Miniprotein binders against Primase homolog protein. Designs and how they scored, part 22

Target 1, 337 residues: Primase homolog protein, of Arabidopsis thaliana (Mouse-ear cress) (f4i6e6)
Amino acid sequence: MSENVPDHQSTNGFSSSDFFVPEEEAGKKVVLSKLVTLMRKLSEQGIDAQNCPPGVRSCLICPKCEVGDSGEKSLTLYIYPDGSSAKWTCRRKCGLKGVLQVDGKLVSKDPIGKVERKITVESIKLEPLCDEIQDFFAARAISGKTLERNRVMQKRIDDEIVIAFTYWQRGELVSCKYRSLTKKFVQERNTRKILYGLDDIEETSEIIIVEGEPDKLAMEEAGFFNCVSVPDGAPETVSSKEIPSESKDTAFKYIWNCNDYLKKASRIVIATDGDGPGQALAEELARRLGKERCWLVKWPKKSEDEHFKDANEVLMSKGPHLLKEAILNAEPYPLKS
Short names: E, the ipSAE of ESMFold2; O, the ipSAE of OpenDDE; V2, 0.75 times the mean of E and O plus 0.25 times the DockQ between their complexes.

## First folded at step 16 (miniprotein)

Design a44 (from a24 with L19W; at its last look DockQ between E and O 0.20; V2 from the best seeds 0.00; counts 0 for: placed apart)
Fold by OpenDDE base, look of step 17:
Structure a44 (fold): chain B 337 residues (1-337), chain A 96 residues (1-96)
Amino acid sequence: as target 1 above (337 residues)
Amino acid sequence: SPELKQEIDELKKKVRKLWKEAYRLWDKARELGDPELWQEAWRLMKKILKLKQEVKELEQLAENGDTEELKEAIEELEQKVEELKSEAEELEEKLS
């Protein structure tokens, strides 16, 4: 009697359930990737959308309006829930509007080019000069009358008072440069770069160009009202390259922005700093303005081996008469470098 | 000392008054356009700027300094204020 032991074949049923990544999760990942790409592309247009949920109408500060501390969220942004596109419109007079698609077809750019922000004295909270800032300029032989005519103001930034050099064009405030008492400089963001004192040269045949705003003020103490200063200071060295086209000449964009004033000048006196950077600035100015119209100031001797650095140093050391003489004794700009 | 702090505060008031006077004289010399009067007024201004710095250094010394050294330094700066007042009066006469 042979006992047939039944072979219990244990069928290990591998449950195939674990490989279904739900189509919903794949769909969510695709939408998330589109949204991340869309947010980056909005940021490239100057639209901060980080806190803007998809499918909701968000209100943002308009990057074209940026009208001071009013904090008015005049830009309406809508991001589509699928991350396919975003649309924006400003409700203010700037009329900024756009549509961005995630696939890269910008359907309507109003180019949010770097829109030059409009500013006013009130919108940037400029104040009249306190006695401390007047004393700071008086220590440089610059009078309250010169400060007032040039609309030198102050601003409170946190607990610090900073000097505000106001840049005007045709009686409108265009930009402002802030100087701390510690000599830190900050330019007002997204403003037009122009020469300091631009309105003083609108109808002049002769122009003086200096490096610093204090040197422009020192020229006025010497009796020169036809003086301007450069907004960005001096380059470290002269460029060995040809003069860039206007669209590429970003470092000297202030010259191009002022070309309508500068083209009227028959004579341009360059009175930049006597140091290596100031000499490099002089050459870069003369190359752009035409060397044949340019004259170069040589600063007088301070000692046997030293020259004065700038117009304000001459004023403080020797007075306005010697500064005037140095400007009147300017030589024709060297045509050969 | 509270007394020495009061003396420094009075000295600061004297120096601020002297600075305003010398600034007025310098601005008048500037408007006249005389090189010599401008240089004289500016020399007075520079002396008072130095005196303003010396008074600030005295305020720092008053926090940690010897009381006798502080008195002597106050007396020296007070004498310097009177000298610079006389120089300002002489300059006012030349500008009149």
Scores: ipSAE 0.754, ipTM 0.899, lowest interface PAE 0.6, mean pLDDT 87
Fold by ESMFold2, look of step 17:
Structure a44 (fold): chain B 337 residues (1-337), chain A 96 residues (1-96)
Amino acid sequence: as target 1 above (337 residues)
Amino acid sequence: SPELKQEIDELKKKVRKLWKEAYRLWDKARELGDPELWQEAWRLMKKILKLKQEVKELEQLAENGDTEELKEAIEELEQKVEELKSEAEELEEKLS
């Protein structure tokens, strides 16, 4: 059959016990019971549906955006008139959305329990840098002035001091990545994944992408402030699959989150690590960003049989002038698929 | 011994002071943008880092008491401090 029949009686008929009750009246009681249950479940999820009629889009204060906001009603809620489900979507950058079924569990792409946290320097207990960490960076040829500009901080966890790489968007702290002096990494949970140094590329048509935060800092020592680093590690190999949709591209979510910044660039210089994973990262970035606007850095030889691995190693070994020359000599990214 | 610990602690202070001076000179070379002065200051900083590691290793060896070899090692590291101080002074004249 080319058409589905929408008759609820075609799958299961009413029992004979409903014989003396008008079918319309009994159906209304079932729908009303479902609506009451649905509104209660929505309230349990932090969505106040008490005055939200079914079949009409209602505007509410978003539970994710409510802290520190002006009270804008950015959440759209729709309750289906049959009482079977409700859906919601936030218009703001928080991206909250979901679906709730009356007889099932919550179905959401972004469960409320995984909503992005808002953090501050104070709320996550960040401290100014101590001498030990400043010396650590000085030994990598990264100055205190560069550390100040990038608001690199520290955090005390038990008896250990860790480096805090602070991630900012439009002047507000969004996330933080910690690195111990023994090279262990941890990220603040439930925070938005963005590029490190994002505010430095908002007003530029030319950008540089490096693999790690120390390499972004090294680029500044060479005079390049229009530089960002990826927040994650490099993949081992290039995926053979097509580029996933935004909802499925979890490993590269930061590209999608930062699209408004990246789409404005006319020239993107990819300066990832010179090893196999770094080359794989370069390909994954270039195919998402558009290879036609990408240039690739090839790090100079360190010795007869070895190339420099990354920007910070070039800086430490040869100084800012050679690092600058390596960036200026970037070649057009290969267009072969 | 307390005497050796005191001498090593004073050596650590001298190395720390030298490091801060070398960093200051390196920071000046950074601002000037002169590749040769940048490299000279950077080499000095790396020599001081090596000296710092040598002092740390000496401190660990000295925990078990006083020996004449340890006293000679301290004197050698003190001489390296003076040599690097002279190098820093020459670099400072170039940066002025």
Scores: ipSAE 0.815, ipTM 0.928, lowest interface PAE 0.7, mean pLDDT 83
ESMFold2, look of step 16: ipSAE 0.749; ipTM 0.885
ESMFold2 (binder alone), look of step 16: mean pLDDT 86; pTM 0.848
OpenDDE base, look of step 16: ipSAE 0.729; ipTM 0.890
ESMFold2 (binder alone), look of step 17: mean pLDDT 86; pTM 0.850

## First folded at step 17 (miniprotein)

Design a45 (from a44 with L49F; at its last fold request DockQ between E and O 0.18; V2 from the best seeds 0.00; counts 0 for: placed apart)
Fold by ESMFold2, look of step 26:
Structure a45 (fold): chain B 337 residues (1-337), chain A 96 residues (1-96)
Amino acid sequence: as target 1 above (337 residues)
Amino acid sequence: SPELKQEIDELKKKVRKLWKEAYRLWDKARELGDPELWQEAWRLMKKIFKLKQEVKELEQLAENGDTEELKEAIEELEQKVEELKSEAEELEEKLS
């Protein structure tokens, strides 16, 4: 945490909150509301300020600059403690700087709205898979040929090697999601949200949607290459009755980003996890995609009281032929759900 | 002791070689598309993976000191390696 004195403008005979300072409790509520608004507006500008306390100068990775050798944090961000505004400056030659006022318009020399970084395997320092990662997948019944086909890679982070699930569109790297062997996830910041395996459904009339990248890989072991997984986690519950507009549908932005691929499909097989969040994800997908063209996979029983959770678990326990049967037995998505 | 550490290292190498062979057989069964051969190869891989974990646990125990129980455990795991190696050879015959 930086303990530097912030670059505050000294007041010239006036309080910084002239005539609008509320009572202590009401003032805290107003400041909290302003900070929430600033955080949202900063996020819309590509600046993730979740770990940036107000009143302290914070260093972040610049959303306009490409990542340097070690991921240099060249962007300085300052959030005023009263929640009225935030300012930022990049110390590199990209020229990025700006001021965002909670009640006013963005003032920026180089506005960053909806910034999508261009990345490459080299620029984010991805490595070919080591034996340990290959063995991890082999123990999950996922072959090296499947890993190679999906260009699964690795990255060294703080002396730990993590799995790198690479997201491609038309042969170009768009984003990357990292997974430790202990199920910690990190995604490359300020990259476009798309489906994993998008190139595999470019001109197909039937597609399969699974929840996680390992399940997309498991589907290939069962002979299904027309499969994608979602880049984000499943919701805990189904949202409101109405589907948000594109600009408001942040949690499912990947559906909108991939609409040109998804709208062409005549049959969409939803094969999300069998738990409550996976069922909520299935409903959210089906609502947006059109339930009339959706089919739902019910994972087979694991025991009298339990069903398999996901495609990879079925593969590991029952083999590729029974996984294939589960997919082929998908039934029309319930219209009343 | 240095001798016990060397024995564990040799055991790890044997298990690694066996794992690589089992994976090769499993990959061959995958390409054939035969459910029974796939399952047989997969069961072999699971047994070897479990053996790998047992060797790892033994290595950790050996860091706390050398005991006669550790020497007996190494011998037991060596026997498991030979049994699984024979199983892999039988599977290879089935795969031609």
Scores: ipSAE 0.791, ipTM 0.914, lowest interface PAE 0.8, mean pLDDT 83
Fold by OpenDDE base, look of step 17:
Structure a45 (fold): chain B 337 residues (1-337), chain A 96 residues (1-96)
Amino acid sequence: as target 1 above (337 residues)
Amino acid sequence: SPELKQEIDELKKKVRKLWKEAYRLWDKARELGDPELWQEAWRLMKKIFKLKQEVKELEQLAENGDTEELKEAIEELEQKVEELKSEAEELEEKLS
């Protein structure tokens, strides 16, 4: 009588836990993508949210209340954890308030358009020129009187003294451009781009346009008060494209912002640098201003084969009289390129 | 040497005084609007700019320790200060 021992088949139960991992990762990726898009859209509103965690109330400097380095974090920002929206409110008198949806329209009662920041001499901590900066301009044949009239100032940044070219419109400070002694340029953030010396051309029928702020100052040393300079310098090359619409012409936004002044001019003398970039700037200015109103300065010869580069080089080398002569001898701008 | 450092500091004071004078004369020539007087005043200014640079180079040389070369270079720049002072006095007479 042989006892049949029954074989116990051990059923290996596969645990079903491993299949739920892909949907949570997909959900996290979607939220991260929304947060990145929301952060970009907040930055477009002048709200730096880079260090603002979602689901937490962050305190930031208010982009509308930035009246200098008060350091006061008066803007409360809240980003929703799902990345769907953000809301902000300033606790100060400006009352800045908005809601941004990632997939929706900006529901701001105050359109944080690119709010041109209002600035004052005091708010940006401008100082009168020290002897070192006056000597720097005197080395370029630019007098203290010309510097004072043009409200050339200085600023201290990280223990460095920088030159401050102040941009005015109707007696209000609109922007400032800083130049280090090492020739680094920085423009004041979130300010209106205009021509340097704009108030000097408000009542003039003839305008001179130069490339640099030093060239505008050199033109005044030659007896020309009707001179302006461009804020952004020269482009490397002339655009092969048609002139963009005002809303798309971001590189020349300063021309559009000054259009009411520039429309009054019957004659526009272009006195940009003699180099390839300066010639490209001259063409781009003439195309926008109307070539029929434009005149082009040819810089005098420095040697048999070399011309002076700019107004300030002419002033330093030959004096204000020869600079004046070069401007008076401007030719009609070439209509055919 | 502490003495050579004092001589360089005195030379710097002489050059700063000469610069202020030449700047005054150049500003006067600008106001008169005479091309020749402007060029003469500006030529004097350029010579003094060069002299200010030479004095800065002398300060760097003073760190390297050649005492005799430094004395000769101080004496040459002192002589150049007196020459440029005489040129400034002549220009002041023409602007008077």
Scores: ipSAE 0.782, ipTM 0.909, lowest interface PAE 0.6, mean pLDDT 87
ESMFold2, look of step 17: ipSAE 0.786; ipTM 0.912
ESMFold2 (binder alone), look of step 17: mean pLDDT 86; pTM 0.842
ESMFold2 (binder alone), look of step 26: mean pLDDT 86; pTM 0.847
OpenDDE base, look of step 26: ipSAE 0.779; ipTM 0.908
ESMFold2, fold request of step 27: ipSAE 0.776, 0.773, 0.769; ipTM 0.908, 0.904, 0.904
ESMFold2 (binder alone), fold request of step 27: mean pLDDT 86, 86, 86; pTM 0.850, 0.852, 0.854
OpenDDE base, fold request of step 27: ipSAE 0.769, 0.770, 0.775; ipTM 0.906, 0.906, 0.907

Design a46 (from a44 with L49Y; at its last look DockQ between E and O 0.54; V2 from the best seeds 0.73)
Fold by OpenDDE base, look of step 17:
Structure a46 (fold): chain B 337 residues (1-337), chain A 96 residues (1-96)
Amino acid sequence: as target 1 above (337 residues)
Amino acid sequence: SPELKQEIDELKKKVRKLWKEAYRLWDKARELGDPELWQEAWRLMKKIYKLKQEVKELEQLAENGDTEELKEAIEELEQKVEELKSEAEELEEKLS
């Protein structure tokens, strides 16, 4: 009697655990992509949200409040946890308020356009000139009286003292341009671009335009108070294109911003640098201002084959009298390019 | 040497005094509006500004330790200070 022991075949059913990537992970990726897009769009509105967690009310420096060094975080930002939108409100008198949707609808009563920061001497920590910077200008034949009248100041940036060229409009500080002793230039960020010395031409029928702030100061040493300089220097070459519309003419936005002053001028003397960039700047100015109103300065000879570069070089080499003569001898701007 | 550092500091004081004087004379020449007096005052200003750079270079040379070359350079710059002081006195007489 052979007992047949039944072979229990244990079928090890490998349950294929389908790796359902949880719908939660797909949802998280979509939310993350919205948050990245929202943070970019907030940055385009001058709101740095990099350290602002979603679903939490963050306090930031208001981009419209000129909070000088008080560091007061008056802007309340809230990013929605789903990344769909953000809202901000300033608690200060500026009342800045907006809503940004990720889909592109900006529901802001105050578009935070590129808000031109207002600034004050105190808010940007400008100081009176030290003896070293006064000596630096005196070595260029520019007096302390000229520096004071033009409100040339200094700023400490780290361990360096830099020259501060202050840009005024109607007695208000509008911008500042910093120059290191090593000739590095930096302009104050998010400020209105205007001509240097703009208030000196508010009521003048004749104006002089130079390239550099030192050349504007050199013109004053020659007895010309009706002089302005350009904030951005010279272009390397003349544009072959027609003059852009105001909204597209970003390189010469300072001309448009000063148009009410420049329209009053019957005569415009262009006294830019004698080099290729300075000549390109002269043409770009003349075509915007009207060539029929423009006059061009020819710098005097330095040698048989060389001319002086700029107003400050003429002043340093030949004195204020020859600089004055060069300006008085300006020729009508060439109508044919 | 501590002594040479003191001599350089005294020279630097003499040059700073001379620069202030030349600046005063140049500012007076500017106010008068005379081209010749302006050029003379400006020429003096340029010479003294160069002397201020030469003294700064001497302060750097003093760190490298050549004591005899440093003494000769101090003596040369002291002589140049007295020459430029005489030029400043002559210019003051013309501006008076």
Scores: ipSAE 0.812, ipTM 0.921, lowest interface PAE 0.6, mean pLDDT 87
Fold by ESMFold2, look of step 17:
Structure a46 (fold): chain B 337 residues (1-337), chain A 96 residues (1-96)
Amino acid sequence: as target 1 above (337 residues)
Amino acid sequence: SPELKQEIDELKKKVRKLWKEAYRLWDKARELGDPELWQEAWRLMKKIYKLKQEVKELEQLAENGDTEELKEAIEELEQKVEELKSEAEELEEKLS
């Protein structure tokens, strides 16, 4: 069961002795507010501008270039003094440049194409699991052996520890998704989107696809190791009646990236969540993968008019044997929409 | 109230030890593949996990002061620990 953490609310009451602000001073506060917003947006682009004064050309390490052993500062950043915008240009071969408006949209060019970051357990500072995280999973009926097999790790961020779901392809770390104990998610930026547990389906003709990483782990407790989960959340609704081209199918890029693994499967069992978004995800997956080779899991009843939501909930409530039965009883995916 | 804080710390240690034992038993039941033993071990795990949360809540309440009612709550949780410890011992015999 989920750990319940009470919200901490502290009142940060300030009273200014001089609440009224003259027009000139109000203008300076507006500029400062814009600069704070601009710094936040720059940080979201991977550009740390904390020591970059406005109106001055600053040199930074380019977030897209491979850093040498001495850390070359090839990125030029300029922040306009009025706080309205910032622009940057990398002087190396990558040619990264962009413009960011505080109230507008981002414009960025990548003349070499997008270069995915190479990461390692060490470079992103992942740690072995502590007892608290292991207990969290044990309370979800997920054993330490399953955590070990899936190389679930943790990361310390500002004195908070988050769960690290590590994404691997042929023994190489490709990406990582972080989950706080309060169910907030963050993905490693600029990494390849693949299925979670991808190496577990390389040599199988039957594949099980679940929605979340805990469900993939739950499937292993039921004896199914040929299982993957999707890296992104479920869509709210089915997007379109025509499947987009690969270059336009950004929400399902992971399917295209993993095609070499998925095309080998003769049977694909879709075991996404039983709610509306989960059903939409199942449809989007099935239409891309070929409904003729897809089977759909219907989760058992939780009560007279409710069904279990996902694999982990079934595991926690009814044990691995009922979860296994639900998977074995999957029915052919409906061809009629 | 250093005495109450010490009692709560000892209670936390007892619950931690009980949790580790229940987990070990549950892990054995997992490897055996017996549905009934799995469910029995899992029920024990859930009870102890709930007890762990109750001890955390008690610890938070104790930060706001010492009362005789806190002592009564500690005793109730100690009794739950002993009852669950007995349940774990019975389960271990079944798994042997």
Scores: ipSAE 0.787, ipTM 0.908, lowest interface PAE 0.8, mean pLDDT 83
ESMFold2 (binder alone), look of step 17: mean pLDDT 86; pTM 0.852

## First folded at step 18 (miniprotein)

Design a47 (at its last look DockQ between E and O 0.20; V2 from the best seeds 0.00; counts 0 for: placed apart)
Fold by ESMFold2, look of step 18:
Structure a47 (fold): chain B 337 residues (1-337), chain A 80 residues (1-80)
Amino acid sequence: as target 1 above (337 residues)
Amino acid sequence: SPELKKKVRKLFKEAYRLWDKARELGDPELWQEAWRLMKKIFKLKQLAKNGDTEELEQAVEELKSEAEELEEKLSEKAQE
């Protein structure tokens, strides 16, 4: 919004000691703050408005309609330019409509809510792996048998082939995370966030948690099938002492969604990346899961002053036997007392 | 050339088959030997993208011989 509007000069260096902000500039800041708040609240409701300019109607895919595999944009969104509210209406027979006030709660005849999409291999157009993707994994010491067991697939997006890591719960496809060969990631929108490989830990008392899907696959090459990876990458830093409530713990929603699987484990081996963000992730996982049942993996030295970063790197450099030893040497997670 | 790339592709498929056999046998030393062969072929594949040389054609033949020696070792282990 502010890119094409001439800015009023708000400071001139010769102002009196009074703390004044020019009326037009102050009003512009208030509107921008409201628009940011509206965009955040819309995102919380499952409406991605990042490319939706205020003051005009934008067409989006309706999160409630199960209109075919066409991807029809049946939801009309309007963001008021003053930042006060946004409204939406689906032109399909589902009749979805709502109004969101920046200073209030959702106000609608039929509140949108975050609707988890039901997806299938067919509906999101996943393909069997081509030779290029299989070769990519072979270069990482990941066998075709491991790829098949984990139902790793591919998808063509914008004339590019991407890896499709399929997320399953009790035999049903729940979500999918795409990875380009240049390490760019995209998640299927409005799908349930769960652990990768979740069905592999349903009936186990010991589980291993790694950071990335390639590390889950690497663990299988070392003989560990009771392994899951997190759907979202490592956090940059450890959060506050208090664990947020479920509704506010967005970054770790997958822990809450998978509690029925995780609560059964008597021993949880945390084998996240060895860098600072991976160590922060380990702490956040351990504090939520219960440090008393957690063990921590320290990756072996790569050189005089470096350690291997993750399980797949260990596999590629040292083989499955040494990867297995690193896991077996996990130590109890440090307790505060 | 297309011919060199085809030879490298065929060699890669053979090395992969041997590596997969080593995985199934569970022998750490044979796994490492097969993996070293695979890594040499990945490097050869990258070099072949930049053009053909007599050295690259010779490397293909040397790696074929290495693969044959590895297959013999794997067959002996499988019988034990």
Scores: ipSAE 0.747, ipTM 0.917, lowest interface PAE 0.9, mean pLDDT 82
Fold by OpenDDE base, look of step 18:
Structure a47 (fold): chain B 337 residues (1-337), chain A 80 residues (1-80)
Amino acid sequence: as target 1 above (337 residues)
Amino acid sequence: SPELKKKVRKLFKEAYRLWDKARELGDPELWQEAWRLMKKIFKLKQLAKNGDTEELEQAVEELKSEAEELEEKLSEKAQE
C-alpha cells in the first residue's frame, strides 16, 4: 500500500511590483514624446504607422502603390523602440524607400509624393453613433439632429469607441478626425486637410471660423450653419515671421486647400478660443484671410474676472441665444498687431 | 440597482425629448428650463453609479414631476 505523497507544487506567484522609479518614468516620457513626433512625421510622409508598434516590422499598404486596386501590404515599416528613427521599404516595383530621423532630415531616395488617400465611410469602418456618444454630446447641449446633419460618426479602435468627425468636400469624404472620450485627437492619415464643415460655406458670403469641432456643432445649435472649424487646433504663439508661401505654409495647409471657398467670403467671423493659443490662431487666420474681412468674437463674461473659453462652453452655460448674441456682437478684427 | 439605471435612462430620454422640443420652439426660457432638467439628470446618472438607492429614487420622482410641468409649458407654447 504505497502512499502517493501529493507533490504540492508551490506556485510562487512573483508579484512583479513594478516599482515605477521616477527616472524610468522620465525616460519613458522622453521616448513617448519622440514616438509621437516620429508618428506625426511619418504621417506627413504618407505613412500610416498608427497600428505599428515600435521594435516590430509592420506591413502597410504602400502610399506609392495605392494608386492601384490591390490592398496588398507591400510597405515594410520599422520604428526604432527609442523613437529616434523609422525606416520603410516597399517590396513592389515602386521601390519606395526612406529613413526618417526624429531630430534629423528625411533621407528618402524617392520622395513619397503626398498622394492624398481617398476614403469612404466603409473603407475607414465608421459606424452610426451609439447611445453613449449621443449622451456625451447631449451633455454638451449638442442635439442628435446636429450630429446627424454634420455626419458625426464613431469608430471602434482596439475595443474603444472614438468619435469620428467626418470632413466632407462636395459630398465626398475627404478626411476624418478621431476623438477619444479622454480628449486625444488623431487625424486620418494621408488625407487632405480641410476645414470641418466645408460644404456648409460653399455658397456663403459670411463665414464663422471656430477652433474645435464641438464649437462648430455648438454654433449650429445657435442657428449658424455657416460655421467651420480648423483641423489642427491652435498654435502656441503667433509667428514673428512673415506668412510663408503656400508651399511652405504646412501648418495652415487647410486654409490653402479651402481657398476657393474662403475667397468668396466678404465677412469672416473668427470665434476661436479665448485663451492664448486661440488668440494666436485668430491672428494667424486673420493674417492669411485678410484682416479687413475679419471680425473677432469676444466671449461673454462667465464671472466678473472670467470669460467663457469657447462656443460650446457658452452654449452649455447660457444657451444658444447668448451664443448667438456673442456672434452678432463680433467686433472688426484689430488691424494693428 | 439595474432597475434604477433603467428608470434614470427612461427619465433621460424624456428630458432629452423635452429639450429637443424646447430647442425647436426657440424659446430661451423653455430651453433653459429643459437644459436645467437635463443637467440634473446627468448629475443623477453619476450619483447612480455610486449606489445611494433611496435618495436616487426620490430624486427620480421629483425630476419626473419637473418633466411633466415642462411638457405642459412646451405644449402651451406650441399652440401659440
Scores: ipSAE 0.766, ipTM 0.918, lowest interface PAE 0.6, mean pLDDT 86
ESMFold2 (binder alone), look of step 18: mean pLDDT 82; pTM 0.778

